# VHH binders against 8-oxo-dGDP phosphatase NUDT18 (nudt18): the designs that were tried, part 13

Target 1, 325 residues: 8-oxo-dGDP phosphatase NUDT18 (nudt18), of Danio rerio (Zebrafish) (Brachydanio rerio) (q568q0)
Amino acid sequence: MDSQSSILEENLEKILRGEGLEFDSVAEQVDPVTLRKNVCYIVGAVIFNSKEEVLMVQEAKRECYGRWYLPAGRMEECESILEALQREVREEAGIDCQPITLLLVQEQGPRWVRFIFLAEETGGSLKTTAEADDESLQAHWWDRKSPLPLRAHDILSLIDAGLKYRRNPWFPVTQPVDFPCHVVCQRLFLTFISSRADADDRLWLLMSNNNTSHHPRLPIVVSFRTYISKAVSKLIEDCMPSSYISVHIRGILGVQHNGRIPGKTDGICFNTLVLLENTEEGAEIGSPPSLETDCYRWQEVTNQGLKAKIIERIKDGSVLPFQSL

## First folded at step 21 (VHH)

Design g3 (from n6 with L107F)
Fold by OpenDDE, last read:
Structure g3 (fold): chain B 325 residues (1-325), chain A 125 residues (1-125)
Amino acid sequence: as target 1 above (325 residues)
Amino acid sequence: QVQLQESGGGLVQAGGSLRLSCTTSGFQFSYYSMSWFRQAPGEEREFVGAISGSGKRTDYADSVEGRFTISRDNAKNTFYLQMNSLKTEDTAVYYCARDIWGYSWGFSEEYFDYWGQGTQVTVSS
C-alpha cells in the first residue's frame, strides 16, 4: 500500500471515530474569527432526571421574562464548548452536569452556531427564586406534560431527540475535541456512491488536489460569509455541473474547537459527512460526476473495511444531526 | 426523476388492519431514510414514523407506537406501513417522504425533499 494511501485511510478512520485532525491551512486568506465580535456560539443542555423530567430554566431577561427554556447561553472567551455548557447550566439552574454527547448542532447564518448537548446531573441544587439573578429566576424539573409557558417551542423537538437518544442511541458519542482552528469551517467527507450491475457499490470521496501536498486531503470549506450548509453547495457548483448534483449534508462526524486564544483559535472545524446525488437523467451511475476543475479529484475507497464502515454510517444515519435554522 | 407513490389505502373498520406501501424510483433507495406522515381533515400534517436506510432503526409517533410497524425492502425500492388496531382517529391521508438528512425521525418537514401524493385511510366506527 502506497504510504499516501495508508495515511489517508488512517485519517478517514480517525474522523469516523470522532477524532480530530490537525487543521490544514485554508488556501483562501480568511481572517480569523473572534468570539462575540464576529461569531457567536451558544450552548444548550437537555438534562433528564430519573423520572424523565427535563431541567428547565425560567428566563430573567426582559424580552422573555418568566418564560421557560432549556439551560442555554453564549460561550465566553477562553473556554471550551464543554466548559461553557457546564458553566451555563450551573449559572442558570444551579446544577452541576456532565455532558454525555452532542445531540444537535444548529446554525443560523454564517456567524451563529448552537451546540445542544445531552447531559446528566452530577450535583448541585435547583436554583430557587430566592437565588434569582440576571442569569435566571429559577430552575425546575418539568414533567413535559404540565402546562409551562415556554419561551419557544423548539425545545420540544430537542427534548424528544434527547429522549430518543437515551433510549436508543443512533450515533456514537460525539464530544468536541481540542484542536485549534482560526475560522469556522468544514472538513468535508464528500461521498458519492456508484452502482454497478451485478457488483458491489463503489464509494468515492472528493479530495483536494493541491499540488503543494503530495497527500490527498479532504476538502476544507470556510463558512464565514454564508451558511455552513450552503458552503458545500457552492463548492460543488464550482467543481461540477451543479444542475444535476444534489448535495445532502447527512450530519457531523466530529467537532474541533480550542477557544483558548481569543481571535486566533476561536474557530470551529466540523467534520461533515455529505452524500452527493447525481440527478441527471441517463447519467452513468457507474462513475462519479465529472469535474470541471483540477482543484479536486475523485478517490475511490478500495479498502473494504473502511468502505463498509462509511456506507453503514450513511445508511444508518448514525451521525450527529446538523440543522440550519 | 425521484418519484414516490403510496398505495394500500382504503376503508377499514375500527380494530382492523391495513398495509400501506410506498414505491420509490429515481434514487439509491437504501441510502435514504424514509418517513410516513399523515394529515387529517382540518389538522396539521403529523409525523407517523421513520425508518433508516438500512432498516435497522425505526421510530414512531406516540399515538401509533405499538400498533404501527414500518419496514422496508431495499431490493424493491419500497417501504411499508403496517397499521394494526386501527382507530377512527387514524383517519387521514397518509404520505411517504424522503429524508435528505441522515435520520430526522420527523424532526421537521423541512428535512424532506420529496413527497408522495398521499393515500386515503378511513377508519369507520
Scores: ipSAE 0.872, ipTM 0.942, lowest interface PAE 0.5, mean pLDDT 92
Fold by OpenDDE, look of step 21:
Structure g3 (fold): chain B 325 residues (1-325), chain A 125 residues (1-125)
Amino acid sequence: as target 1 above (325 residues)
Amino acid sequence: QVQLQESGGGLVQAGGSLRLSCTTSGFQFSYYSMSWFRQAPGEEREFVGAISGSGKRTDYADSVEGRFTISRDNAKNTFYLQMNSLKTEDTAVYYCARDIWGYSWGFSEEYFDYWGQGTQVTVSS
């Protein structure tokens, strides 16, 4: 019992640090995703110069010709998320960059995921109109005040997020970690907190009860057609009475992706922090919701240090934002 | 049942100060970020500011930055909006809301599941 608990705690610590875990129990029955076939990943960069100007690129595409956007593009086969970011920024802006952190993950289901990075310039030369090609017409440092015909206004919130992070980072630096995954899925750090009037809060984690593994594991949910965020709700509905349970996705603790083998490791695993809330009137908040299946179990986190860390992350909102569009 | 109730609104002269309160019940208050919104007549509801569950982090709209301060008392299940150097443009109904996201900073109203009824703030010239 002690060894299992220790392993679990170690794994939880890894996840909290933004590290990856190996996939032991991903449903063997799910077909791998294939980049540019049935999944599309986009990378985007928010890059500031010393004057707090933001790097913008002018679109060369017919549909948005002459409009300005952040350096952004689709990932290609056999490249990591970071490599894709660096490539796109170089191609579109002529700038070499180093990612600082993931800033925001956006999703429209498993078929479309966008990774927004805060990055810094490390070299290169600003792309000029003389260097215009099918990637972009030119690049410019935008003071965020002067009129600029934007492709879309959604970048404004991204820029603001970048500025805010630079000024006051609200979550730990988070970079994709090199772990192979064949599907788009979430490893759920699913928490329930019970309050006691005269005692410290109790923290519960939902664990997968797989007969095949002797070790407690965090649940993994695969996204097929619906929003990635909705997959969590479905899991909850399947395992407990849902009428009085609210599912709150707090954000991402880590991103696992390899992308080295096309059609095999093009998947992404999000380590997702979730808080469950019991909204039942009069419900004794002393215990987690009852489960209707043996596939899962509640595990109380008794390690005080670990409990405190998790609670702090929840209270502070110190997680990578995960946005469903 | 989750409840949010604003108080402290009223009439104030430009340059004056006002403190709004939002009292909450029915949920574990300290585990949720809370936000203030406002809506002027004929305008869309806009984000004013937010505070993390712990109270360690705050965010403000540019229009109120430096003038408004958000704080919270988790023991009282209450958070506050201190409004200083009020302007006529600050006239609006102010709403408190619960953020179901970790810290949404008002990116979308969709991330707020419970709202107060609002309190009127009128700033006269």
Scores: ipSAE 0.853, ipTM 0.932, lowest interface PAE 0.5, mean pLDDT 92
Fold by ESMFold2, last read:
Structure g3 (fold): chain B 325 residues (1-325), chain A 125 residues (1-125)
Amino acid sequence: as target 1 above (325 residues)
Amino acid sequence: QVQLQESGGGLVQAGGSLRLSCTTSGFQFSYYSMSWFRQAPGEEREFVGAISGSGKRTDYADSVEGRFTISRDNAKNTFYLQMNSLKTEDTAVYYCARDIWGYSWGFSEEYFDYWGQGTQVTVSS
């Protein structure tokens, strides 16, 4: 059916552009997540001035009192991710900001997900020690070279990534889009590349089956709380248990969140690009792995324009990075 | 099995040039970003540069930018490090590595799943 395949391809294009897609149904028996009860989202900002100095805040918390870190904090009820970012930077550093792009999505097991943004200063004034409070003691621009007692060194790679993105972006601007979601989940853009020596590579996408629809859809996997990476691995183990498969989460194509109704729209849908690698020794990679279930099927991408776009994103890692800590 | 093998190291005079190769096997090479690292005696391994799967994007450490060039030949499953204007500070064992997470967000050793055995580059004064 040409109309149905055209709709699928249009939806894939939207996901590739970071526009997202209205959240698909998962299952009526999955209870919504609730912010500050079973999910925790953290926002952090990388902001540079004209001298390429980075905005730093001096921590007021007992555990790290007097140490320096990026502006960062927990998302609160009824906020979008962007609103949380802007609020945290203002509260901790006194600076107004506008996001440029997500720079990294990080998970710490089921405990939290952190959204690191590259952002730009649009107003405000650095918080001084006279304005010290429970949020922070003060804020300064750091030249990235002078000694500074850091809360943790994990931010050094984040700062470097921000500088590189400003100089030469390697993935499209990616910001959260306003689509409600009741669970933490991933819409999987899950790919396999089959190769033959004297032919073009073939690109395969894993599609879910839905008896109530004539339309194939990308799989959705629900995470336990915010443990994103484990959900992907479990899907592979469940539907391809007889295959030797390495799972490469190449990155995030988009982030969908609304946050407007506590306990109902506190979830996040990640549109995730995944590459499967067959690691079986001596195995021919001419076909996708066998599926041990009727819940999914492999769909070859035969539209050459779409195929080229997807392959480019895979080969060049032109996606928002994802890190499991 | 995934294998990476460096070659082309040797002794070279300061100001000279040298080209390293990393030959790979056992994986679909063009779908993976690759990087060069180096380790001087008594030092930790440090990032030198990276190249994306298609070769469209390269990045370099500040210490080598403008002097070193990374390229790849996906038909030969090989990528290269062209080192020009060599300095004694470039003396090190050079390693090639395959990127775990795709390309370009970080260059710590933990982001690479497969490493070559290394090739010695010695730059004499």
Scores: ipSAE 0.790, ipTM 0.904, lowest interface PAE 0.7, mean pLDDT 88
Fold by ESMFold2, look of step 22:
Structure g3 (fold): chain B 325 residues (1-325), chain A 125 residues (1-125)
Amino acid sequence: as target 1 above (325 residues)
Amino acid sequence: QVQLQESGGGLVQAGGSLRLSCTTSGFQFSYYSMSWFRQAPGEEREFVGAISGSGKRTDYADSVEGRFTISRDNAKNTFYLQMNSLKTEDTAVYYCARDIWGYSWGFSEEYFDYWGQGTQVTVSS
């Protein structure tokens, strides 16, 4: 019991540090996703120079010819997320970069997931109009004040987020880790906080029981065609249907992907922090919600150091933002 | 039932100070980030600033940074906006809001599930 408790706690610590865990299997009848067929991943870069000017590229595509945007593009087969980022910045802007951190993950389901990075220039030179090609016409540092015809204005909030992170980071540096995944899914730190009169709050995590393993595991929810965020709500409806629960996805503790084998490892696992709120009027919040299956159980986090780390991530929103558009 | 109620608004002369309060009930306050927004007549609602659940992290709109301070008292389920060096441009209805997503820094209002009714702040010359 002590050995199993130590293994669980070590695994939870690894996830909190952003190191990830090897992805456990789902049922064999769930087909792997395929890049460019039923998933599409986009990378984008926010890069500042010493004057806090942001790297911009002038679009060569006929639909937005001559308009400006962040360096951004689709992930290609056999790439990691970081390789895709570095390739897109080099192709479109002519410079080398190194990621500092994921800044935001945006999604409209598995067919549109965008990874925005804060990154730094490490070499190369800005693409000039003499080097124009079908990827881009040129690249410039933009002072963020001068008029510039933008392809879309959505990037303004992304640039602002990058500036704010550089000045005052609010979550630990988070980068994708190299673990293969065959589906788009979330491993859930699904938390409930119970309160008792005159006592410290208690922290509960939902654990899987029936997935053919002898040690406790965090639940995994798979996404197919709907918003990735929606899969958590469906789990709650399945195992807690009689309870009045609001689901608050706080963000991402880590991202796992490797893309080594097209059509087999094109998936992504998000390690997601979720807070459940009991909304039953007049209800005491002294116990976690009743579970109406034996597939799951509530596990109290009794290690005080681990409990404090998880609670602080919840209270401070100290997680990579996950935005459903 | 989640409730948010602003108070402390009023009329103040430019250069003056004012402190707003947002009292809350019906939820585990310390586990939620909270934000202040403002809206002048005929204008869109504008982010003012945010504070994390523990109070350790704050963020401010550029227009108010250095002049406004957000704080919270989790024992009283209340958070505050201290407004100093007020300008006529600060005239607006001020709203508090609960953030279900996490630390707010102005991405989208859809992540705020509960809003107060607002308190009027008027800064006169």
Scores: ipSAE 0.830, ipTM 0.918, lowest interface PAE 0.6, mean pLDDT 88

Design g3 (from n6 with L107F)
Fold by OpenDDE, look of step 22:
Structure g3 (fold): chain B 325 residues (1-325), chain A 125 residues (1-125)
Amino acid sequence: as target 1 above (325 residues)
Amino acid sequence: QVQLQESGGGLVQAGGSLRLSCTTSGFQFSYYSMSWFRQAPGEEREFVGAISGSGKRTDYADSVEGRFTISRDNAKNTFYLQMNSLKTEDTAVYYCARDIWGYSWGFSEEYFDYWGQGTQVTVSS
């Protein structure tokens, strides 16, 4: 096996495990993002007690005073995503928590990202009205049945996601990994599967053709002005005829973030699983769509074990959900 | 072109059983999670259940849990909703839908890109 192929396979395996890869300098001179200046990250927690009650906090903010929401808040400088989560839960609810897994990543353009975690209580005490401050008025375990004036109803779907995951996890535990990134970007695990009636499925990955790199690399897309999802679509449109290509972001395989150096490592790299489908009638199902640029190439995954793993992930839907709002 | 078509609806007595089918075409069926929804007259469409592409994972609304079962036959590009112990409140138009995500657990209709036309299920007392 060519040393290059082996390295690629190893990297793919790492990504599939939720591990990170070193961020290679994006060819495009993109300015680094700075937390609280041009990007906003929010963390939120779904926490259940033994009675399957949900930890809720009463809002102290003027705009939503007295309404209830999940513990959630903005990340601060020089903290990791996990540290931010723990801090916010402590500040708003008085509870110490341990993150179990990411449940959902939400984005509203590249400048707003929310990380929702499933977490567990490890200690602390519920914040009381006597402890009310600018962070929250109080915290309560909500039975999900009793009337509660909610700030927004979007938390109901998040709670449901948490319950469902606890009952039957459908993707591997996924936590942010400490890898520095200077921009908000996606490393694309972009797949095309060709099915043959009497043969094993063929799996193709889109690879970046960088003459400077000795090894095939997964494409990285940077989005500064558009939704992260749109950035993927744009890449596809630029690389191949779009009229008959359907792009499906299946979810996230991993999240890379450091956050330790303000203005330098405040970026996030999402390892994103994408399924490309050719919807052209009569299209040869045996090969991926033709590329109109030399910047990318299709690489067939010939390793049977790796191929099976990737296809299984796709079929099972075992990926962290990614929602564009 | 992606197509979804429901079948198997009809009139059934309370306590009875019915099996719905959704036949699909125009896409690689096994790579998509599929879901059932239903809409009763005057009510909003609600999630009934989902099944992963592999068929290994299923999820159901609380209202149908234990009574309904979703399965799929990837070789036939078809998935099913077996409805047992039917109740009058199960009366609705049932829709099948394709999940655009890996598995979205049906929390929002926005995450389904293709829908069938629906099949009427009426449960009489």
Scores: ipSAE 0.798, ipTM 0.909, lowest interface PAE 0.6, mean pLDDT 91
Fold by OpenDDE, last read:
Structure g3 (fold): chain B 325 residues (1-325), chain A 125 residues (1-125)
Amino acid sequence: as target 1 above (325 residues)
Amino acid sequence: QVQLQESGGGLVQAGGSLRLSCTTSGFQFSYYSMSWFRQAPGEEREFVGAISGSGKRTDYADSVEGRFTISRDNAKNTFYLQMNSLKTEDTAVYYCARDIWGYSWGFSEEYFDYWGQGTQVTVSS
């Protein structure tokens, strides 16, 4: 019992640090995703210079010709997310960059995922109109005040997020880690907090109860066609009475991706922090919701240090934002 | 049932101060980030400020930065908006809202699931 508990705790600690875990629990019956075939990943960069100007690129595409946007583009085969970011920034802006952190993940289901980074310039030269090509017309440092015909105004919120993070980071640096995954899925760090009178709150994690595993594992949910966020809700609906249960995705603790083998390792595993809320009137807040299946079980986190860390992350909201569009 | 109720609004002269309160019930308050919004007549609702569940992080709209301060008392399930150096343009109905995200800082109203009824703040010249 002690060894299994220790392994679990170590795995939880890894996840909290933004590290990856081996992906071994997905049923062999799920077909792998293939980049640019049935999944599209986009990378974007928020880059500031010393004057807090933001790097913008002028679009060369016909549909948005001459409009300005953040450096952004689709990932290509056999590249990591970070490599894709660096490539796109170079191609569109002429700038070499280093990613600082993921800033935001956006999704429209598993078929469309966008990774927004805060990054810094490390070299290169700003792309000029003389260097215009199919990637972009030119790049410019935008003071965020002067009129600029934007492709879309959504970048304003992204820029704001970048500025806020630079000034006061509210979550730890989060970068994709190299772990192969064949599907788009979430490893759920699904939490329930039960309050006790005159006592410390109790922390519960939902765990998979697989007979094949030597130790409790965090549940993994695969997304096929629906919003990634909805996959969690479905799991909850399947395993417990859901009429009074609210599922809140708080954010991402880590991103696992390899991308080195097309059609095999093009998947993404999001380590997702979820808070479950019981909204039932008069519900005893002393225990997690009852489960209707043996596929899952509630595990109380009894390690005080680990408990404190998890609770702090929840209370601080110190997680990578995850947005469904 | 989750409930949010604003109080402390009223009429104040420009340069004056007000303190708004949002009292909450029906949920574990300390585990949720909270935000203030405001809506002036004929204008869209705008983000004013946010505070994390722990109270360690706060963010403000540029228009109120340096003048407004958000705080919270988790023991009282209440968070506050201290408004100093009020301007006529601060006239609005002020709303408190619960953030279902980790910390949304007003990124999108979609991440707020419960709202108060609002309290009127009028700043006269």
Scores: ipSAE 0.885, ipTM 0.948, lowest interface PAE 0.5, mean pLDDT 93

